VH-VL binders against Poly(ADP-ribose) glycohydrolase 2 (parg-2). Designs and how they scored, part 39

Target 1, 213 residues: Poly(ADP-ribose) glycohydrolase 2 (parg-2), of Caenorhabditis elegans (q9n5l4r222to434)
Amino acid sequence: ENWKLRETNLLPDVQVFDKMSIEETALCTQIDFANKRLGGGVLKGGAVQEEIRFMMCPEMMVAILLNDVTQDLEAISIVGAYVFSSYTGYSNTLKWAKITPKHSAQNNNSFRDQFGRLQTETVAIDAVRNAGTPLECLLNQLTTEKLTREVRKAAIGFLSAGDGFSKIPVVSGWWGCGAFRGNKPLKFLIQVIACGISDRPLQFCTFGDTELA
Below, E stands for the ipSAE of ESMFold2; O stands for the ipSAE of OpenDDE; V2 stands for 0.75 times the mean of E and O plus 0.25 times the DockQ between their complexes.

## First folded at step 23 (VH-VL; framework fv_flanvotumab)

Design j02 (from z04 with heavy chain Y31S Y102H, light chain N31Y; at its last read DockQ between E and O 0.74; V2 from the best seeds 0.00; counts 0 for: pae E 3.0 > 2)
Fold by ESMFold2, look of step 23:
Structure j02 (fold): chain C 213 residues (1-213), chain A 122 residues (1-122), chain B 108 residues (1-108)
Amino acid sequence: as target 1 above (213 residues)
Amino acid sequence: QVQLVQSGSELKKPGASVKISCKASGYTFSSYAMNWVRQAPGQGLESMGWINTNTGNPTYAQGFTGRFVFSMDTSVSTAYLQISSLKAEDTAIYYCARHYDHDSYGWPFDYWGQGTLVTVSS
Amino acid sequence: EIVLTQSPATLSLSPGERATLSCRASQSVWYYLAWYQQKPGQAPRLLIYDASNRYFGIPARFSGSGSGTDFTLTISSLEPEDFAVYYCQQYSDSPPYTFGQGTKLEIK
């Protein structure tokens, strides 16, 4: 891995959004807060961010069949998935819904590249799961080993697409800050650094004060 | 500072019952499931199952569905293992251990009690 | 039930040597595997979880690797305090969580 030698943007452009969901964006790289086991619990009744995204875009489920456990230096990019449905609720209240314009905007054929692919990318990056007490969890995340892993994972994910996406914003949020117990300020800063390395703008969705996995 | 403190060793006759306590402190009791692990003398670790500390619902491993009962008292952040109709083969150290119970995935046991030796002999 | 088989059953080494302990699952546990150390008269101590993540406070000489069915614990340079029994544990979606039978790491 030689990505540390790449010219990086010292100060990436960052925008913060309170109400927008990652999966509502078009012409962007959408970040899937993934499990190392792609798709998470989507086949077993899991119902948070990754599972919802895969339920809305069943073409992405093909990637489950093609992937082993995601390694630390890997990220998975899925380009051109069609959005077939919307949803209401979350977790144990999650329900299928008819597709709405906010989700179907990604399906616009004018967004297709010269190879016929919709210019919507979903990049799956897995966060480290943090065991221990709250203090042990925070201190461990601050170790050189864990910081390096998280920055490297995010940077690899943010660099995963070809030229058609290199200037398009990365749309992310509280990556690993839900069940995986990531520290919110730290995970935000890790992603800002990764966007600086990848020379991409960051659009950060806070999605109220709920935790995401 | 997280602690799991178990009740003291027990010497019992066959046919008796024992109830082992595991008192938790230093964390939110309902955030972690409580596991029970058996270790017979000179043997390895054997998972007995766990209790969901939000609902009180136990899950038992195969072989532990009869004489073994998991319970809890949330008002004192304490989990219990009760073993009835004790047999000589129940002689073992019994550990409590917690695992994080928040997502649909399993978690490792990050904190363990000190163990409770139960000896069953005539 | 997922069975974990550890090898070797006993590993005799000297301080300063490298130890390699193996754990094989009867079916894929993906990355949901932990390693524990247990000394006589003590509770087990979590070393590694999620196959390769060192738990807080565990010395850097301990490392884990593997996924699916084959997992390895490596101790790069043994210290006198490392002679103990080591257990692997799976916590995948297949309840109950289970342990391997243990590998005893003893001084030669």
Scores: ipSAE 0.339, ipTM 0.720, lowest interface PAE 3.3, mean pLDDT 80
Fold by OpenDDE, fold request of step 26:
Parts: C-alpha cells; sequence; structure tokens
Structure j02 (fold): chain C 213 residues (1-213), chain A 122 residues (1-122), chain B 108 residues (1-108)
C-alpha cells in the first residue's frame, strides 16, 4: 500500500505510436497484457500479445513454473530474456519468421547490466476480465473498487523495477481491451495515472486506434 | 436487453421425443457459445454440453451422448435441444445459458434461460 | 473430469450472520471458478466469477476468494433474500464446465 504514500507528479510525458509494437522496444519496460495465469495460453496454442511475447523469448516460460495465480497486488518482472524469433500477423494469422533487426536490437550485448543481463524488462500485469453486456462491463469497470484495483495493478507493475527506473519509459497499449472486454479510453487513462504515480513516461502503442488515446 | 427465452413445459410419454428451443436476443448470437444444463427435481445442476454458435459443432458431456442432440438456427438466433427415446429419469428442468467464446479461455454463464420443464410419465 | 466438492451440504444461519461456503476442486482450476445463486423456481444467477470478480449488480456483501483447488464464497451479513442454494462451477478446461453439488443456505 506504499503507493498511496507517494506524491503524485504532474501528468507524465505520453507518446502515442500507431505502428510501433511493444516488443520491438529496448532499454525500457515492456508491458505484458497478462493472464492471472502467467503465460496464458502459450502452451495451448494461444497467439495474442502475451503468448507471442513468451514465444519470442522462450526463456520467459521458466517464470510460468515459478508462479501460481497472480494476486491483485502482484506484478511479475522478467529481465534479460533473449529474443529468438520475429513474427507477422496476430492470433489466427500469426506466422513465425527469422529474427529481424527491430527485435534483435534488444539482444545487444553492449547493453548488458552488471549482472550480465540484457536490459530488457517485461512486466506482466493482469487485467480484470469483464462478463455481461457491454453496458454492464463498462459500468462495472467504473466502480471505485474496480478502478482502484486496476490503477493499483498498473502502478505496482510500473514500480516493480524500483526507483532506479524512474524516468525510464513504460511501453504499453490496450491492456485488457481485447478478449477481456476492457474499455480502451478508461484503460489508457488508468495507465497514464499509473505512470504519474511511478514517475515514468508512457509510450503507448495504439495499433491504429490513435484517435482513442 | 439480453434475453434467452425457452419454449414452454412439455409432458411426454416414455419413448417419445421432445425438442426444446432457446431463442436469444439483444446480442450477437455467434459471439457466445450456448450451453445446456439439466436439473432433476431436488437435484443439482448438470452440464449436458454446449454448441459452438459459429460452426454449429456440438460437444456432449459424458452421459449425454446418443439420445441428446444440440442444434441451432442462426437465422433466428435459436438453439435447440432434442431428446429422443425419453425415459422417466429425463424428467427435469432444462436450461440454456450462454458463455463468451472469443478466446481460448473459459467464461462463466452470465445469462440463463428461464428453464423448460420436461415431464416424462406413462 | 474435474470434480468440484462443496461444503457444507447444508448451512443453517440467521439473518445478519456471516456465511462461509467452500468449494474444492479435484485438480487446479487456477482462477476459473464461478459462484451461482439459485432460488426456488428460478434459474441460477451469476454472483462471482474468476474466483473473486463480483458480477455487475451483485451486492458488496458477496465476495469470493481462493485459487488453485480451494475456493470460498463469503456473505458478510446475511439478508433474508440470501437464503438459497449456491453452486460453484469451474471453467478451466474445455466445456462442458462442471458444477459442484451445491450448498443449501437455510434459515435457522
Amino acid sequence: as target 1 above (213 residues)
Amino acid sequence: QVQLVQSGSELKKPGASVKISCKASGYTFSSYAMNWVRQAPGQGLESMGWINTNTGNPTYAQGFTGRFVFSMDTSVSTAYLQISSLKAEDTAIYYCARHYDHDSYGWPFDYWGQGTLVTVSS
Amino acid sequence: EIVLTQSPATLSLSPGERATLSCRASQSVWYYLAWYQQKPGQAPRLLIYDASNRYFGIPARFSGSGSGTDFTLTISSLEPEDFAVYYCQQYSDSPPYTFGQGTKLEIK
């Protein structure tokens, strides 16, 4: 609950990208739109954001063995995972390809830290899944309880690396807005607030929905 | 408003057949799978199986193969349960219920039909 | 097949009391667990899903907890309308999704 004691900063620097993907960035924190079960359906043929990220960096799958169901106050930080493959498409159109420069950049040995780890962090934060009608889903997301939960989750994730990552960009997108049926504008605002709390700039990947940000 | 409206109560003799309908409205029919649940008098809920509303492919739970047939008509957003060769033990309330079906993960039954009582007696 | 076992079979309490219902799975269902309420002559109603996520419109006195194999539904202070049968359901595997045998919450 220490996040409540933090003095909030002004609105963080927010950059919006319509074509950039989260996993092609380096020297920053990449957000994994996680399932409460870390890795989601990676072992069952899943092919959305989390599964793709884990398949790009198979070393991340070790974390699946070390974690149970993620709790509301938990986030999972994975540092130094090597990228082995690139891809095209998404979900049903997913195809794997030889690693390309946009992804291999984060494999640069010159960026290794004092522990010999690549300076690429992936933070897994799980969003609430929404059942019901579209209106019921929206109204439930707007409750104090749900808003607090999601802001706290994002803040914990964005603070997971500690104060040493202050001013280091968080790279994220439509967290929980796909199959989980989250509201895009609301999830954007929640992450902006969380970046303000964590004193980190936000690089937001819209994947073509820039007008909503 | 989301609604699942089932057909009315049925009284049948042993050996006869019955077809129950579940009409969906207020949402995209193909975005949700349709499940069938049986509840015998004074007993708990039993999952009978489900039908994929995109492909029409039915899946039956153990003990509900053979005499039970799930079908659908997308043109009227309706799912059907047909029971053939009815037995006295088939006397129960039958429910249809939807679950979200857009990913590889399961979802709860957020909306239910009102139930259809099927009574099998000689 | 994943088997869900609910306990107790019957729970007798008075209005205003705290109710605790248990659901145990034969194997891990992660967080894919729902709770339903059924009153006489009515269809089941979704209360909690994903173990602890309260469905829209459900009173705050209802809460769910647990993960893996052990789950709990708690009613902090019973209202007269809360006396009913409660079922847990798992949806961790491919359908059909299995139910517990139910817990009857009755007035003492």
Scores: ipSAE 0.915, ipTM 0.958, lowest interface PAE 0.4, mean pLDDT 94
ESMFold2 (binder alone), look of step 23: mean pLDDT 91; pTM 0.936
OpenDDE, look of step 23: ipSAE 0.881; ipTM 0.936
ESMFold2, fold request of step 26: ipSAE 0.301, 0.131, 0.093; ipTM 0.700, 0.655, 0.625
ESMFold2 (binder alone), fold request of step 26: mean pLDDT 92, 91, 91; pTM 0.944, 0.929, 0.937
OpenDDE, fold request of step 26: ipSAE 0.912, 0.913; ipTM 0.958, 0.958
ESMFold2, last read: ipSAE 0.263, 0.296, 0.339; ipTM 0.687, 0.701, 0.710
ESMFold2 (binder alone), last read: mean pLDDT 91, 91, 91; pTM 0.934, 0.931, 0.932
OpenDDE, last read: ipSAE 0.915, 0.910, 0.909; ipTM 0.957, 0.958, 0.956

Design j03 (from z04 with heavy chain Y31S A33Y Y102H, light chain S52Y; at its last look DockQ between E and O 0.83; V2 from the best seeds 0.00; counts 0 for: pae E 4.0 > 2)
Fold by OpenDDE, look of step 23:
Structure j03 (fold): chain C 213 residues (1-213), chain A 122 residues (1-122), chain B 108 residues (1-108)
Amino acid sequence: as target 1 above (213 residues)
Amino acid sequence: QVQLVQSGSELKKPGASVKISCKASGYTFSSYYMNWVRQAPGQGLESMGWINTNTGNPTYAQGFTGRFVFSMDTSVSTAYLQISSLKAEDTAIYYCARHYDHDSYGWPFDYWGQGTLVTVSS
Amino acid sequence: EIVLTQSPATLSLSPGERATLSCRASQSVWNYLAWYQQKPGQAPRLLIYDAYNRYFGIPARFSGSGSGTDFTLTISSLEPEDFAVYYCQQYSDSPPYTFGQGTKLEIK
């Protein structure tokens, strides 16, 4: 509830990118569209955003061993994961490739902090899954309970940054808007609010979806 | 509105076959898998499996292979359950129910048919 | 196969009382658990999914909690229409998505 006590409730700086992916950014907080179970289906052949991120940085999987079901007021922060691979495609078309400069940029030793960690943070936040008709899903998301839950979740995630991350951009996208059937505009707004609460700039990846424009 | 309407009650003799229909409306049929659930009189719910309404690929639960066949007709948004070589123990209410499935995990059954009673008696 | 065990088998309560129903899984299902209500002569109705999410239209008096292997459905204050059979279901593994054996909530 402490987020309500923050004095700086200003709108964050928001940049929208149509061609940039979350996992190719450095010196930032990358948002992992997580499941309640960290890593999702990474060990079961999953091949979407979370699984791809974890497979790009296999050492992140250690976090799976340390976490159970993520609670509503929890976010998981993983700092300094090394990128080993690039990829093409998505889901059924996913193929692994030799690491490319756009991803290896994260591995720059000059970006290491005082603790020797790469200054790239991955924050896992799980969204509410929606069931029912499209209208039912939307109405479910618009309830005070669910709105509060999602705002809190995002805020907690975006506030989870340790020293050195407080002013670094949050890089996110359509959180929970795929299989979880979240509403894109609503989820965007929720994340803007969360960045406002956390006083962090938002870099939003649309992945070619220009609906937000 | 979303509706799953099943065919009417069936009375069959042992050894006969029955085909139950579940007509879906109010949503894109191929975007949701159709499940079949059996409930014997006075008993609980048993998941029989489901059919991928896009590919037509059925998945059967253990104990529901062989005599049970899931099929569909996308042109009429209808799923079918066929039971062959009927036995007395097949006497039950059979439900169709949809679930969303586009990730690594399952989903709840959010809409159900009204159920079809199949009675097998000599 | 994941086995769900519900308890109690029968729960006798009066309107206005608090009902607590338990569902235990033989192995972890994380939060992939649903609760259904079934009244006589009717199809089951989804109440709760993903352990704690109320389905659309479900009254606030229904709540779900738990994760892993132990789950609870709570009805804060029973209404006359709440007396029915309740089933839990897991959908964390490959088919079948198994159901519990059910808890009958009956009027005292």
Scores: ipSAE 0.682, ipTM 0.876, lowest interface PAE 0.7, mean pLDDT 93
Fold by ESMFold2, look of step 23:
Structure j03 (fold): chain C 213 residues (1-213), chain A 122 residues (1-122), chain B 108 residues (1-108)
Amino acid sequence: as target 1 above (213 residues)
Amino acid sequence: QVQLVQSGSELKKPGASVKISCKASGYTFSSYYMNWVRQAPGQGLESMGWINTNTGNPTYAQGFTGRFVFSMDTSVSTAYLQISSLKAEDTAIYYCARHYDHDSYGWPFDYWGQGTLVTVSS
Amino acid sequence: EIVLTQSPATLSLSPGERATLSCRASQSVWNYLAWYQQKPGQAPRLLIYDAYNRYFGIPARFSGSGSGTDFTLTISSLEPEDFAVYYCQQYSDSPPYTFGQGTKLEIK
């Protein structure tokens, strides 16, 4: 068999946003910073990114009933969910709010595909949780095993669900950098690499952390 | 740097009480719940429950809701296990162990104390 | 309360052999399961957490697998220091975070 030299894809187009949240977008793949158990703590009173998305888009809660714990080679894609509410706050300050224009961009009926689904994809990818001291967490994340797992998970998640999503932006942020203790620069680079693998542009929301921006 | 140092072994008579300390260092005490685990001689590990180091609220496993009391003193980063009305079957090694407190789901016990042997002998 | 049942109770093997230890839960714990090693006179040591995630400083010969109710700890090639008692623990739901009864891995 013919051995090929390693081919290098062009670097992905990356745009960084410091004042936009992922849920304000449409006609894109929005990344859900998931627990391996889809929906995270949404049914138990959790209130961070994944739980907020599932509260805003209750149709996504059906996926909790249909899915087991995700495997390392799996990501869950939900296409066409309608946004029924907005929110204020975050975590223990989270409050329900009536839907606002800021959070309803994806509800445009002209975005429906041939099956009646809104052309906004939500892709759930879980991050590794990092136990130990802060130093142990960082060093462990830099091992080949952990880097490979995180790159593969992100790449699988960033692949489009169908033709309508190929090469439109992936909208993401600090995946696994909160309670799961992921290193922010590292998780950003992992996602850039994953977008290169999946041949998709990245729109990265820093949520007010302007160090990267 | 993380260290959980427990108080020394205790020899007690039935009916007495004991208070075991677990002094934490090398980390932010309130970032981790403190657990207590019992191991009777030649037996396995038995979770007794934990104390929320932010609020001081204890949670007890079944079978530990009577004579066992968890407490803490945040000013010295120390958790306590008090056992009253000691019985011979309380003879065991008692460990403290921490788990991370940052989301709605449990975490493993990453650091353990060295254990405190309590011997109850008539 | 979720009950964890480990098997076998004792596993007798020689250095260089592969060890396979089982832990079964009475109900789904998803992937919230850890494995600990305990040697005589010592506190337990965390090996694997979240079913498969190797803790910092743990040798690569230790691996975990499984989800839901059935979990396995594998030691690919036993070293002399690996002969100890191994416990699984679940932390999927409200306390208590229960332990299995242990598997003793001993020299044949």
Scores: ipSAE 0.280, ipTM 0.695, lowest interface PAE 4.0, mean pLDDT 79
ESMFold2 (binder alone), look of step 23: mean pLDDT 91; pTM 0.936

Design j04 (from z04 with heavy chain Y102H, light chain N31E S52R; at its last look DockQ between E and O 0.77; V2 from the best seeds 0.00; counts 0 for: pae E 6.2 > 2)
Fold by ESMFold2, look of step 23:
Structure j04 (fold): chain C 213 residues (1-213), chain A 122 residues (1-122), chain B 108 residues (1-108)
Amino acid sequence: as target 1 above (213 residues)
Amino acid sequence: QVQLVQSGSELKKPGASVKISCKASGYTFSYYAMNWVRQAPGQGLESMGWINTNTGNPTYAQGFTGRFVFSMDTSVSTAYLQISSLKAEDTAIYYCARHYDHDSYGWPFDYWGQGTLVTVSS
Amino acid sequence: EIVLTQSPATLSLSPGERATLSCRASQSVWEYLAWYQQKPGQAPRLLIYDARNRYFGIPARFSGSGSGTDFTLTISSLEPEDFAVYYCQQYSDSPPYTFGQGTKLEIK
């Protein structure tokens, strides 16, 4: 509640990308569109954004063993995971692939901090699932209760794990807009507001949706 | 706007068959699986299973793998439950209910039919 | 098969009182639990989904909570129309989306 009363910074610097995936970035905070159970279905053969990320960076699977269900005011930060593989396809067509340069950008040793960790943060934030008709889903998302929860979750997740990540970009996308049925314009604005609260630039990946470009 | 309208009450003798319809309207039929739920008089709700409305493939709960058949006619957005070799124990209200998506995540049943009472009396 | 056990079987209360209904799963269903209300002669109605999310049009007096295997439906101040049977349902990865046996909420 205190964070709602803080002076907000000027609008964050926002850059929009239509063809970049989040996992192709480095020196940033990458947003994992998470389930409340970290890793989602990765141990059960799931193959969407979170599961792909955990398959590419198996060190993150240790976090499944060390973490419980994420609460509304919690986000999970994983710093310094190494990328061991690439992929092709998605969901039912997902296949392991030999690591490629575009997926290994974060493995650069010059990006390591004073503790030897790679300076790429992965932050897991869960979205609310929205049931009902399209109109009912939108109206539910617009309630003060749901808006406040989503802004708080994103803001907590967008706060840096340490000083080395302050003002480094947050790389995100359509958080909760797939199977969880989030409204794309609304979820984008929520993340812009959260970046303003956390004083972080936003790099937003639309994956071919150019309405925001 | 979303509506599931079931066929009317049935009175049957043991050994007969019944086919209950559930006509869907107000939404894209293939986006939602169709579930069947039984409620015997004075009893709770029993999930009987569901039919994938994209493929027509039924999935039956344990205990419902024999005399119970789920089917559909996509041209009229209608799901069917057929019960053969009726027994007195089949006397119940049968509901259809939809859930979103046939995919890897389960969803609650957001819309239900009004129920069809089947009475099996000797 | 995941078994849902509701308690109490019957809850007798007056309008204005607070109702607390419990649902326990035989194994974790994560957050995939819904609550339904069924009035006599009517089909069930969805109240709460994913443990805590109120369905559209459901009054604010209804709330859900729970972790792991233990889930609770709370009605903060009972209205006359709230006296009904309440069912929990799990819809985790198991194909049979099973129901609890029900809790009857009746006028004292």
Scores: ipSAE 0.018, ipTM 0.604, lowest interface PAE 6.2, mean pLDDT 77
Fold by OpenDDE, look of step 23:
Structure j04 (fold): chain C 213 residues (1-213), chain A 122 residues (1-122), chain B 108 residues (1-108)
Amino acid sequence: as target 1 above (213 residues)
Amino acid sequence: QVQLVQSGSELKKPGASVKISCKASGYTFSYYAMNWVRQAPGQGLESMGWINTNTGNPTYAQGFTGRFVFSMDTSVSTAYLQISSLKAEDTAIYYCARHYDHDSYGWPFDYWGQGTLVTVSS
Amino acid sequence: EIVLTQSPATLSLSPGERATLSCRASQSVWEYLAWYQQKPGQAPRLLIYDARNRYFGIPARFSGSGSGTDFTLTISSLEPEDFAVYYCQQYSDSPPYTFGQGTKLEIK
């Protein structure tokens, strides 16, 4: 409940990127659009955002062993994961490739903190899945209960960073807006609010969807 | 609004065939899989399987292979259940129900047809 | 095949009372469990999905809990219209999305 105690006088700095992907960023907090069970379908042939991220950095899978079902007030932070591969495509078109400079940039030893960790954090936050018609899904998301849940979830996730991450950007995107049928504008706003609460800048990846522009 | 409207009640003799229709409206037909559920008189719900409304590929539950055929016509947003070689034990209400089909983990059945009673008697 | 077992088979309560219905899975279904209500002569109605999410339009007195293999549907204060048969369903993987055998909630 401590997020309510934070005062935000100004909205966070928000940068929107149409071509940048979350997983190609360094020296930041990358948001993992997670399932309630960390890693989602990574061990079951899943090939979307969370699974791709985990397969790029296989050592992240150790976190799966350490976590059960993520609770509403929980977020999972993984710091310093090494990137081993790049990829092309998505979902059914996913193909693995030799690591490229845009991803290997995260592996730069000069970016290691005093603890020897790469200064890239992955924060896993799970969104609510919505069922029904598009309107029903939207109305479900607009309830006080669900709004509070999602704002708190994002806030907790964005606040999870240690001292070394407190001022670095949060890199996110359409959290829960794919299979989970979340509303894009609403989820954007929720994350802006969360960044305001956490006093962190937001780098938002639209992945070519310029509706928000 | 979303609606699933099924064909009317059927009275058949053993050995005959029946084809039940489920017409969908108010949503994009191919985004939702169509499921079939059987409920015998005074009994619980039994999942029969589902049809992928994008590919037309049916998946049948155990016990519902052979005589049961799922099909669809996308041009009219309609799913069909055909039961051949009807038996008395096939007497039941058959429901169609949709679930969102863009997730590997599955989804609940959020909308149902009104059900179709099939009575098989000599 | 994942088998869902509901208990009790029949629950007799009065309006205003709290109802607790159980659903147990033969193996973990994670949180991918739904609850349905069915009244005589009607199709089932979705109440809860993903174990704890109330479907649109469902009264707040309905709540779901649980994860893995043990799930509970709770009706905090029964209304006359709540007396019906309740089914749980798992959709944790590929079909079949199996149902429990149902719990009949009847008026005492």
Scores: ipSAE 0.577, ipTM 0.844, lowest interface PAE 0.8, mean pLDDT 92
ESMFold2 (binder alone), look of step 23: mean pLDDT 92; pTM 0.937

